# Ledger of designs, part 7: VHH binders against Rho GTPase-activating protein gacQ (gacQ)

Target 1, 189 residues: Rho GTPase-activating protein gacQ (gacQ), of Dictyostelium discoideum (Social amoeba) (q54sl6r67to255)
Amino acid sequence: GSLPFLFEEELPTILVQTIDYLQLFGLQTPGIFRENGSLASIQSYRSLYDNDKPVNFPPHEAHVVASLLKAYLRELKVPLCTFEHYDMFIACESIADEKVKVELLKKVIAHLPPFNRKVMKYIFSFLQKVVENSNVNKMTPDALSIVFLPTILRPQANTDLEILQFTVEDSKSTKTLMSSILLNYDEIF
Below, E stands for the ipSAE of ESMFold2; O stands for the ipSAE of OpenDDE; V2 stands for 0.75 times the mean of E and O plus 0.25 times the DockQ between their complexes.

## First folded at step 1 (VHH)

Design r05 (framework vhh_7ubx_2; at its last look DockQ between E and O 0.01; V2 from the best seeds 0.00; counts 0 for: pae E 15.4 > 2, grease 25.8 > 24.2, placed apart)
Fold by ESMFold2, look of step 2:
Parts: sequence; structure tokens; C-alpha cells
Structure r05 (fold): chain B 189 residues (1-189), chain A 123 residues (1-123)
Amino acid sequence: as target 1 above (189 residues)
Amino acid sequence: QVQLVESGGGLVQPGGSLRLSCAASGFTFSSYAMTWVRQAPGKGPEWIATIYSGGSTMRDDSTKGRFTISRDNAKNTLYLQMTSLKPEDTALYYCATGSQWYTPYLSGHYDYRGPGTQVTVSS
């Protein structure tokens, strides 16, 4: 390299470990991210991470690890896409012209806090590999958009009932949003 | 309610040393990773180091080993020992929770950080 790497932030350990695992053991798994892993196993691993204990995933736990990654993202106090940018992401879905939609998505993503954009780039780079294996794992870009987008994009809400109502209503409106990002990754990132 | 309060900053000459403290309350300190971050005037935040509950650490190489992070779980206190200080180290230093996942149920914050303590390195 020719540029200094001063000010570099490291990715969260749980994010790196789950994605590393899924790249090895999850890409050929039918229904990855759609099918649920054991809740008991997910909570056990969550407890280990919460207490800074070593975590070792067995080779046959792809659904558990995928569920853990989704749970991590879903439980962030501020979602990866942030509350501030929520309305702009929703607005992108209503744009019929795919080229215009992609140009706006690129701008919205570029305006995210730098760390959020870095994490998003990392996750979507991996999700591209999931899509590349869709002939075996059966997870098309649209299928991933339906099951994964709620983990990174949600409105700010005051009650559990209000959160559920927003999630149901907005999932109808954002069915293809991640597909647009995944299919245009190189242009957007 | 999570609270983090930093202290130990001040004015110091180049080459000097300083020890920062971060007093924590409102959560089980010993169970969470803790982080030091600095922010120079007009710049974005810069990660310095993280220490895990078991004592393992991660450090940014930009400090060239001049800064050491440590914790005392019995006193709920995080520390940053700084040596060989340079004018470029002038910044607001604050402690933060190392992962948003460990405190997702508290309202009103992007993350949990203290107000910071100013470190100024000048002759």
C-alpha cells in the first residue's frame, strides 16, 4: 500500500466469526437465513459472547450461526441502516426505474456513518456469495431481501406492538430493496 | 442507567505521560468489553484500544505501543496509560462500551460513552 491505515476501526468479533463460519459451512445449506436454528443454542452462544468467553462452532451448525448473526444485527440499539436514514431507504423502494433507484441507494449508503458503511459492505460482500450459490442453497436475492432486511432496517418505535406493526407494514414495501443492493454491489460500494 | 465518567486529562508537554480513568456504573462492568476512543478537533472518532472482561486486549498500532489499556473490575474502572505523548495526541478521550449488543436495551443512544476528558499536548 501507498496510504496510511491510521484511524482504522476493527469489525466486531461476533460479526467476523459468524461470517467466517458461514463462508466455510453455510453457502451450500438449503434455506440458509430462512430456516431457524435452535433458540436454546442461539441463547447459549449469545451468553458466551456476552461474557467474553471463547466460542467454537461445530461444522454442522449453519442454521444456528446464521440465526445468531441475524439476532446480533436485529438487537443492535440503533439498526445498521440507522433510524435517521430509514425514510430514505423506504423511499428508494418506490422508485420504478432501477438505475435511478441504484443511484439513490449508493448515495444513501455513502451518507451512513463510516463504520456502518464498512459493516454493511462486509455483510453484503458475504451475502453475494450466498446468492452465487442459490442453485444449491435456494436463497435468491428476493428471498434474502425478505428474511434479512428486517435485521438491518427498522423504524424508531416506542412500544413492542408499534415495532411489530411497522415491521409488518414496511416488509410489504421493502421486499426487493436488498435485491437491488446485492445485484449492484460493485456500483454501490 | 449506564454512566461512564472519564478523568485524568490535562495539559502536558511533549514526551510526557498521563493516565486516564473511566468510572463505570449502571451495568455489570466485569461482563463487558470496554473501549477507549479519541476525537481531535474537526476530526471523526478514532478507536484506540479495547479490553475484554478476561483481560485480553486489542490495540490500534497507530500509537506504536505508547498506550496501554487496563481495567479493575473490583472498582468498575477502566484505564488508559499514555506515554511519550506528542502534539498529535491532542484530543478528547472518552470510554465506551465495546459492543452495542451488550447494552441494546437502554434508550436514547447510538452507543454508550462518557463525556470525555481533554488531553492537550503542547509546549
Scores: ipSAE 0.000, ipTM 0.121, lowest interface PAE 15.4, mean pLDDT 78
Fold by ESMFold2-Fast, scan of step 1:
Structure r05 (fold): chain B 189 residues (1-189), chain A 123 residues (1-123)
Amino acid sequence: as target 1 above (189 residues)
Amino acid sequence: QVQLVESGGGLVQPGGSLRLSCAASGFTFSSYAMTWVRQAPGKGPEWIATIYSGGSTMRDDSTKGRFTISRDNAKNTLYLQMTSLKPEDTALYYCATGSQWYTPYLSGHYDYRGPGTQVTVSS
């Protein structure tokens, strides 16, 4: 038997499975990506993916599946936005002219490795749907900037203190970045 | 100890074909995903394709029409069939394996990789 997702453009299985699940069952879940799922459940699914084993998500696990997606993105050895392009993404926050900001964002994203750009396009398409349901799920672009953006955009740090400093400073300075990318999705991707 | 040894590279004319092999030992080959990566002179590494333990594949869009990844679990061997070779395909080709949680083709991280086999496409 044929499964429709097997004929999609090639993307990591964990991304397709988690995002497909969340689009069907997670969009109306209050605090999606903000509330944590069961750590034991997240770890068990992580182990299945780590060992290339089949995964099926049961009903009513939206927080677990959302937490799994965040953990996966956070644990990539190089973040989705890359270390090399971090300063350019942060610089976009300070640009007052929206057209100039969007042009720079488009250029930075176009300069990402092709597979990273493809994955980012797929994720942000999904995040637009999350924001469209913010009246129920309470997840605005600002909220996603706090709880989701750090999983894909983080600086290269040598110490735990540097990581903490960057997290505190950057969470205050990147809140318009998420909004700009989501609002201008068609121009950027 | 995990060992990966590539073979099958060489000098080939544009439009030609080559079949690369990677002989694996020191781990349960059938239980792990296997990847082909190339690195051209003066360039960073470029992921080509991954084949999972179940046989599913992930492929780079720019090469998937000309390159086919396959595996033979009975022989502990990974293959890359390359057709319609171009001068731009000139590179060191190596096989790799590791945890799929880190998605090597996004992060460029491989737990283990071979020394590579050189492919040169030139007249």
Scores: ipSAE 0.250, ipTM 0.635, lowest interface PAE 3.6, mean pLDDT 85
Fold by OpenDDE, look of step 2:
Structure r05 (fold): chain B 189 residues (1-189), chain A 123 residues (1-123)
Amino acid sequence: as target 1 above (189 residues)
Amino acid sequence: QVQLVESGGGLVQPGGSLRLSCAASGFTFSSYAMTWVRQAPGKGPEWIATIYSGGSTMRDDSTKGRFTISRDNAKNTLYLQMTSLKPEDTALYYCATGSQWYTPYLSGHYDYRGPGTQVTVSS
């Protein structure tokens, strides 16, 4: 099942704990956010969080914890970047001038709900560290655009068929957004 | 300009095997993650597996033990080796660029998709 999280004023415990763990044990892990963790393990941890029980990650489960983080974000009823702002983010993708793109991204992100912006800032601060270790973990901004960005940015769709029909021709690509945000983090946030 | 062409589908008996191929052109194949998805009649799309440019893979648990995704960058070809096929595997199989999860909440973000190849498992 999905985690029925409503954004509150404080950062969700699952978000803080998974990111804290990954900062210690995930940054040097090859394929972090790309390799799947055990679904059973993910479900177990999800259950613990759902029932407000303490969670302790062992040091050898970086892929599980990374997958748990992605699952949490992906399973939000409304994505972190919201359905409302999806088209604006996609519009940013099509801008060739990086300076103009960054300015627009700054505006779009500034218009997100305050808590969403806070969470996004928190996550992307961590993702900068992931990218800094890309020589080992292989998570470049481009890689993160593929394996991570979809967890927080997605269109609203009525059916899975409609979602499957999304193509570059339909202006659904997000190939450069991760890089643009990460490289201009201080300016944007 | 970008083209994906699936092949290798057909009619097989339960327990049989098939190897699907996807010929890619019009882009730098080796630089992109590639994905297999399928859609059965009356059902929504289902994500099967993704293979990234570096060779790492992500797979759905329901088919993980039976299906293997691979790629040959020199041939610009994506593969799906299917074993122990079941009637439930009957579907149109698509090759697509990019990666994606299949959940009720997030699925189907692909850059390009081929026309598909039909796989029918029946006794």
Scores: ipSAE 0.010, ipTM 0.217, lowest interface PAE 11.1, mean pLDDT 85
ESMFold2 (binder alone), look of step 2: mean pLDDT 80; pTM 0.804

Design r06 (framework vhh_8ghr_2)
Fold by ESMFold2-Fast, scan of step 1:
Structure r06 (fold): chain B 189 residues (1-189), chain A 125 residues (1-125)
Amino acid sequence: as target 1 above (189 residues)
Amino acid sequence: EVQLVESGGGLVQPGGSLRLSCAASGFTFSYSYAIGWVRRAPGKGEELVARISPSGGSTSYADSVKGRFTISADISKNTAYLQMNSLRVEDTAVYYCARTYSWGYQYPTSAMDYWGQGTLVTVSS
């Protein structure tokens, strides 16, 4: 693979480095995760990680670092939420009663492989901080459902076109999942 | 493979100036690395006096040297510099250039992984 894989015993270096950076320098950045960083810069960092070379991020590249994090998650062979649990996550969206929805989300997340749950807990703790700064960065749970959730939750498909089609269609139906997980973080994790 | 070689140290009178150079080999100045100058005075611990991210141009200084020392880097020459002005007796130390792996996700500094051999700066009458 082109990026470090999710199966390491400790949190992946790229995940820790990007999120630590974004917590320090990205939370006040308008359109964080929505605006793209320089493709050339993203490819340069990807090359460093792929070749196991040290990486440091300059202070004013929040969009590049956010784009790198999204690319890393999107390119995992098995998405963070897994293919096996995809239908259960989608089913949670259709539940009208918020208490019932949260209880089902808690069960689905508890059934993820322990490492995936650990990574998801780490990521959603960070996303909660992003949303807490939405007055400045303009990134609400709804916005994150559109631009971020597809990097970790996608169906299994046979072709690139099917992957894109399913991801685009399902991103609209999963808008409330991000909100429910973030607002009920302490109950779910 | 990786080497940092310092030069420019010596004996100078109080109020004088010196320019230290750090020539790097075995790696290139890029987003991956930052360069710091660390000094050790006789009988004292290490003090990071200045740091630069060469690709980003961002610099930082210890309060003890701020306004007197200037760190810079020449990417084309793969060399970092420390311009030391208004030198004081208290600046007497062995000066090392050192490489770091992180800048943006750690503040103020990460641990240094490669060190030069050091160059002695003596400030006395």
Scores: ipSAE 0.000, ipTM 0.119, lowest interface PAE 15.3, mean pLDDT 79

Design r07 (framework vhh_brivekimig_d4)
Fold by ESMFold2-Fast, scan of step 1:
Structure r07 (fold): chain B 189 residues (1-189), chain A 125 residues (1-125)
Amino acid sequence: as target 1 above (189 residues)
Amino acid sequence: EVQLVESGGGVVQPGGSLRLSCAASGFTFSSYAMSWVRQAPGKGPEWVSSISYSGSSTLYADSVKGRFTISRDNSKNTLYLQMNSLRPEDTALYYCARDRYSGSYWLHPTGFDYSSQGTLVTVSS
């Protein structure tokens, strides 16, 4: 799938339903977004969304729902952060001065399509709640940089090898991006 | 509970060979792509090699291509890395990693779950 062009469009149902579920049942789940859900369960739920069927998540499927959210974001034809802005996001990691880094992140995010910015604002508001519960769920901003950031920030690549090499290596290089964005959420969004 | 137990590391001379093994439990091994990742002293993690869930496709980092061979035995829930023509630069702690999604063809490259311990490979005189 693809994201809408207009800011006024409603947020995608799958995004709202997965995040609503995770806020109620997922925040206390150790390893949320790190641990894998079953592919069969993920495919089953995606089939329901694709066929406009109602979706109801049971209380003990936090890993499946988190995996579904990540799969949805990963499968977008153009990632949430876009291909065009990838190098600018990666460049932000190298900036030693936190104030300068946050200013550049704010500019990069402001230059994204309006609906992409709306989706990012919604997702990062939720991720702040995940981090607030890191004492229980063990997911710090640095951990989210490794396991979540690559679902929305990936390079343009033509082969599976390029996707694997660039994304695995670059996720380690972006350790502080999630921390910088989450800590400075109100300034950036 | 996902468990990955690496073994086979050791000290070898340059030009030597080692075979690493990873015993997997707590999940359907045959449904997941598997990878080897290494971390040299003072460096970040480096992806080494990946194998599809069926074993039909393999990928290698340029630094190891032609020297290392990844393989798996789904009947034994075991992943292997045959390391030939070892160089001092191959000195690292080697981790067995599972892809995050079952049935994945490694299109989720940051979904790897690392083992906690790894196996140490030292290439020295």
Scores: ipSAE 0.000, ipTM 0.100, lowest interface PAE 18.3, mean pLDDT 79

Design u01 (framework vhh_7ubx_2)
Fold by ESMFold2-Fast, scan of step 1:
Structure u01 (fold): chain B 189 residues (1-189), chain A 123 residues (1-123)
Amino acid sequence: as target 1 above (189 residues)
Amino acid sequence: QVQLVESGGGLVQPGGSLRLSCAASGFTFSDYAMTWVRQAPGKGPEWIATIYSGGSTMRDDSTKGRFTISRDNAKNTLYLQMTSLKPEDTALYYCARDLGYEDYWSGSYPDYRGPGTQVTVSS
């Protein structure tokens, strides 16, 4: 899949349905986004969405639904943060002064396509609620940086090998991006 | 001090089997995903498989029918069981500590790796 370029387009159905479910059933689930649900169930739901079939999630499928959301984001042809802006996001990570870093993050996010900004604002609002429940679900901003950030921020690569090389080089520098964006959500969005 | 030490490599005939081990120290092994990567002569590194802290695995399609990744948290040891070895499997095999979590879509994010163990498949 791809994201639309028009701001007024509706949010993707899979995004809305997974997040609505997770807000209702997932916020107090230990290890949400870290632990897998049934692989067979994840593939079954993916097949339904791929074939434009109706999807209804039963209770107690939080890990499956969280994995489905991550799969959707990771498989976008162009990641949510875009390939064009990858270097700018990485550069923001290296800024020692937190106030300057937040100002630059605000600017790079403002330069994303309008629909990408709309989707990112929606997702990060939801991730704020996940973090607010970290006493129960154990998912901190740093944990979300490890498990979630790679689904939306990745360099342009032609092979899994190139992705592996890039993640080794950048893994230590990207961990604070999620924390900076979530902590400064109102300033950035 | 994170330390990873691979062993079990060597010379093997086509169609043979080898079990590689990776002994980990200097960190809480059970808290991390672990990954196997190989590098063939004259080529870049190639990801083989990741096993997450909870025990779920992600494997490369080209090798997953012949290679099995496993771990023993009590022994702080990662394993790669290789069967039906081919000349194309000749490579330096190394293990890596991985920042990934239990979701096969998250991929592999290694931050430390071992020196590797050489596997040569030749008749």
Scores: ipSAE 0.000, ipTM 0.158, lowest interface PAE 15.5, mean pLDDT 81

Design u02 (framework vhh_7ubx_2)
Fold by ESMFold2-Fast, scan of step 1:
Structure u02 (fold): chain B 189 residues (1-189), chain A 123 residues (1-123)
Amino acid sequence: as target 1 above (189 residues)
Amino acid sequence: QVQLVESGGGLVQPGGSLRLSCAASGFTFSSYWMTWVRQAPGKGPEWIATISSGGSTMRDDSTKGRFTISRDNAKNTLYLQMTSLKPEDTALYYCAKDEYSGYFDLYESGDYRGPGTQVTVSS
């Protein structure tokens, strides 16, 4: 799928339903977003959403629902952070002065399409709640940079080899982006 | 349901060779990128090599002349061929499923990786 262009459009149903579920049942789950859910269950739910069928998540499926959210974001034709702004986000990682880094992140995010910015604000508000429960779920901003950030921030590539090269080289350089955005949420959004 | 089981490790002398295997079950192996990672005592995990679903490979520069990653989708098995082994190659070697189908995850997780197979290079 694709994200709407207009700010006034409603948030995607899959985004709202997965996050609502995770806020109720996922915040105290050790390794949320890190541990895999059942691949068969994830594919089953994806099929329901793809065919506009009603979805009801049963109890004790936090890892499945978290994996479903990640899969949805990863499979967007244009990632949430966009291909156009990829290099700008990567450049922010290398800035040593935290105040300068936050100001640049604020500027980059402000240049995202309005609906992408709306979605990002919604997701990062939720991720703050995940981090607030890190004593139990063990998911810190650095952990989310490793397991979650790749679902929304990826370079444009046309072959497996190009994806491999970018993934191997760039994964080492994004570790603090999640931390900087989450800790400075009110300044950025 | 995802299960990864490594084998083929052992004690080997410097200059020796080993072939590690990773038997995968509980997911569509052929659709996922697979990675070999090692962890030496007292050190963090070190990425060794990744192979895509299409068979393209990427290897760490320090080992790429000595280690080769490959896969057999008919057998749901991942391999690491190691040659010219050195004492510094001593580590627990484990395979990991790339849950993002294009991004490898070095975060410690039992659900993503197998229990590992120990390789000890010593005279």
Scores: ipSAE 0.000, ipTM 0.284, lowest interface PAE 13.2, mean pLDDT 81

Design u03 (framework vhh_7ubx_2; at its last look DockQ between E and O 0.01; V2 from the best seeds 0.00; counts 0 for: pae E 12.7 > 2, unsure alone 61.5 < 65, placed apart)
Fold by ESMFold2, look of step 2:
Structure u03 (fold): chain B 189 residues (1-189), chain A 124 residues (1-124)
Amino acid sequence: as target 1 above (189 residues)
Amino acid sequence: QVQLVESGGGLVQPGGSLRLSCAASGFTFDDYAMTWVRQAPGKGPEWIATIDSGGSTMRDDSTKGRFTISRDNAKNTLYLQMTSLKPEDTALYYCAAGYPEDWYSFLGESYDYRGPGTQVTVSS
């Protein structure tokens, strides 16, 4: 198959449908985004989307739908945060003063391509709801930094081994980045 | 600090067997599906097998059942038992947390976490 790309003018159908489902059925699901759905189910739904066939998610499939959303974001040829802004996001992590970090994050996000910023705003609005339900679903901003941030932020690399090394090393180093965005959503967006 | 460390690779003759291990630390191993991937020189990564948190497995058909994935959640360790090894199995083998989706290229795929790999060489 073809690597997916972000699309102009409209939010991608898979993004809207997965987030709509998760807002209704996923916010109370323990370990949402941390637990993985079955590979067979994910592949089946992906095939339907790839062939422009109707997709209807049955009840109680929150882990599958969350995994599908992560896979969609992970597979973008250019990640949501873009390769060009990767170093700027990483630099924000090293700032000790939270007010200064948030101010820089706001600037970096404002310089993303407008459609990427629109998609980020949409996704993070939903992730705020996940965090608001963390007493039930157990997904704190720190937990989401581990399992979700790598799907949207990665460096450009020449080999699969380099990509793997960057993903492990830099994802750990950027643990507070997602927390800062989620806890300061209204200021940043 | 998240870490995955593969071991058990080496030089083996055709028809031989190896057991690969992947030691995990710095995350809740029990909550993740775990995956073995291999990469031969000059080729993209190739999915081998995935085991979910409950022990259910999915394997690629190309190994014809020669490889068995397993996990020991008490020891935070993932295993790959390889038998009837062939020269075509020569590759860097690495583990990753999460599911790879076979419907996309592994180049540019962002796994949750991956190890640096262990080399398996099948040659006389």
Scores: ipSAE 0.000, ipTM 0.188, lowest interface PAE 12.7, mean pLDDT 79
Fold by OpenDDE, look of step 2:
Structure u03 (fold): chain B 189 residues (1-189), chain A 124 residues (1-124)
Amino acid sequence: as target 1 above (189 residues)
Amino acid sequence: QVQLVESGGGLVQPGGSLRLSCAASGFTFDDYAMTWVRQAPGKGPEWIATIDSGGSTMRDDSTKGRFTISRDNAKNTLYLQMTSLKPEDTALYYCAAGYPEDWYSFLGESYDYRGPGTQVTVSS
């Protein structure tokens, strides 16, 4: 018999394709998400997605695809973790008790828009695989806090420059959030 | 005129090792990305590894840490070093040049050039 289909909002194609690619070609890549790919290549792929054109990634472009994924997330008008919840995420960083921190993170994430939470769950499932390969790719939770977390968590600012500045500052102050979420993935999601 | 000829396959026990070779001729070997794919009975083609000007790329799954792709441009030869072989590795192994049009499905993909394959059988 035919399996029933759940009616749910589909994940963005760019998100699915980039993550699928990186799961095959990026997990063992040293410096994945740290090393930037060719800007020209990133822009080219972005243009293709923006125009609903088919995209095929070659096997040697892990850094490009990783950068593309970061760019996509960063370019969202509202970050994945939303401006509204930014302060709560930052507040979680200051909590010394891990159990309390995890409980609060669970609550904060539960209050995200359902689709945002779905996307976040999807992304962090992939990031767990990245961390599992940290012996090779050097992407520890701490490293991901620096190079990846700012793409989904940032404060609202008046200018792009301010956003960039705050992103850099926040990346230094949010060292434990990525680890706490990844290590307690099943509890949080 | 273009030829890719795989060799090195055979019967091996689980845990054994094989080194496959692909001899290329009839095209500028150095300019092409080279790929190993395999096809097991009843299954579609499966990508294993590619080596191009940017380096080597291996799939991050069951072959991780066991297979190594390399090339010798002076000899126009592609290699696949296989270790810790498993029955699941039983397949026809192909050498291919170029990039497939559909890189995600690994089914029905066409490369610029592909050899006839060499059989690898892992059995006790």
Scores: ipSAE 0.013, ipTM 0.278, lowest interface PAE 8.7, mean pLDDT 87
Fold by ESMFold2-Fast, scan of step 1:
Structure u03 (fold): chain B 189 residues (1-189), chain A 124 residues (1-124)
Amino acid sequence: as target 1 above (189 residues)
Amino acid sequence: QVQLVESGGGLVQPGGSLRLSCAASGFTFDDYAMTWVRQAPGKGPEWIATIDSGGSTMRDDSTKGRFTISRDNAKNTLYLQMTSLKPEDTALYYCAAGYPEDWYSFLGESYDYRGPGTQVTVSS
C-alpha cells in the first residue's frame, strides 16, 4: 500500500529517539548538551539516519546522543525558530518587563508554522525536565540558552562563516530567552 | 590516536611578532575546520580565529587586524601569525579541531580534539 499521509505530521524519528534516550539516561549527566560527544560517533549515527538504517543507542552515550540532537537541529535547512521570526526572538531578549517579554514570546511562537510549533513544544517539554535536574546535571536555563538556543535560532546570511559568527555571538547575548520560555511553558505553549 | 601539538610561543617585547604552529596527526586534517583559542591568567578561554577546510577565515574583531590564521594541508599544520603584540596578548595559545558552535566552544570544552597549548608572554 501507499504510505500514510500523516507521516508529514509525525515528529521526526531522530528527534523522538534521541529525546526518549536522554529522558531515560541523560537527565542526571553533568554537563549534558555542554560537553561534546565523540564527533566520529555523531557522524556515524547521522549517516545511519540519513540512510534510513536502524539506530539503537548503547549505554553511556548521553553526550553523543545530546550532541546528535543538537547537530540534527543545527543542520535543518530552515531553523526551528525560522529565519522570518529571528529578529522578533532577538528583540524579546532586550525586554526588561518579564510579563511583556513572555506576552511577545507567546505571540512569536504562536505565529510559527504548526509543525515547527509542535516540534518546539516537544523539545521544550524535555528541556524543562533537564532543568528540573540541574542540581545534578548543572544545566540551568541560562546554560541551555548558551548551548542549545543557537541550534534552533540563527539568522539568514550569505556565508556559513557569517551565520556561525553571528549565532555564537548571539548565544552569549540571548541567555535569558530559555529561562523565560521554560518558566512560562504552560502559558506559551 | 589524535594529537595536536602547538609550538612557537615565547617571550616578546610589545610591538613584536610571533608565528605559532599547530602540528596535527591521527585524523583527516583536510576535512576539519581548525581553531585558535587563548587563555590569559585568571581569565576564561577566548576564541581568536577559525579557518575552514577551504581556507575561509573568521576572526575575533579585537585581534583580526594583527593576527592571521592560515593552514598548510600538505603538512597537516595550522598557523597563527601575530604582529604588533601587546601586553594583553599574554596567554596560553592552543589549537582545536572544529569550529565554534556556541560560547562554550570558545572555551575549548566543545572540541573533540585540542592541543596542550604554547605560552606567549608580552612584556615591556
Scores: ipSAE 0.013, ipTM 0.402, lowest interface PAE 6.7, mean pLDDT 82
ESMFold2 (binder alone), look of step 2: mean pLDDT 75; pTM 0.752

Design u04 (framework vhh_7ubx_2)
Fold by ESMFold2-Fast, scan of step 1:
Structure u04 (fold): chain B 189 residues (1-189), chain A 124 residues (1-124)
Amino acid sequence: as target 1 above (189 residues)
Amino acid sequence: QVQLVESGGGLVQPGGSLRLSCAASGFTFSDYEMTWVRQAPGKGPEWIATIYSGGYTMRDDSTKGRFTISRDNAKNTLYLQMTSLKPEDTALYYCAKSEDYGYLDFWSPGTDYRGPGTQVTVSS
């Protein structure tokens, strides 16, 4: 099952708690979002959230908490960028003129459902802090386009193999999207 | 630091069997999801199977009846048991440390989590 959003106007508890933890303990972790955490640990935390039990992340679990955040986003029934807008996000990568590209990205994001925009704004604010620490954590905007962007931007597919093929193929073609969004955060959001 | 070394490939007859091994070092093997991928000449990588730290597996439908992925955490070793081999199974077989919660992205910038591969050739 996918992890649910709790309220339309409020940020989901799992999103807030994972990002709060990562801002305090994860920003200087090499390979954050690139290195996986234990699946067993991720599943145990998912169970706690699904059963409305208190969650406390112990020290030295940055990779588990980052993986939990990615799993939450990846398993949404409709990705944050939506299926409807997928082709338009992909088209933005091919635009050579940065100003035109940013204007199109702003329009595409403005057309997302309001709650999706709110969640994306919150996440990308956090990702700017990850990138600010890239000298230590080694996560550049291009690296985040490869390992993080597929959790929120994916095409509609029927099989695990198709999802994997699209993830591998599209990560090669969207490597500058994260950079464009993060560098132009104030204009886009 | 991270190293993956595949072995067990070779020339086999159609209908034969092979067991591939992947020796892992430089990371805590038991904490990570591991994947087998193959690449035929002139083609891109094809995913075969992923095994999670707890033993759960995801498998490509076209091969899952003939191929079994397994792991031995005490030996830091990943295995692929292949049976009823066909000429179309001829490829270079790679093991990889999975990057995205069960989805392979070993081609990402900065990823060195792919072995050199072991060649499997199925012919008479």
Scores: ipSAE 0.000, ipTM 0.149, lowest interface PAE 13.6, mean pLDDT 78

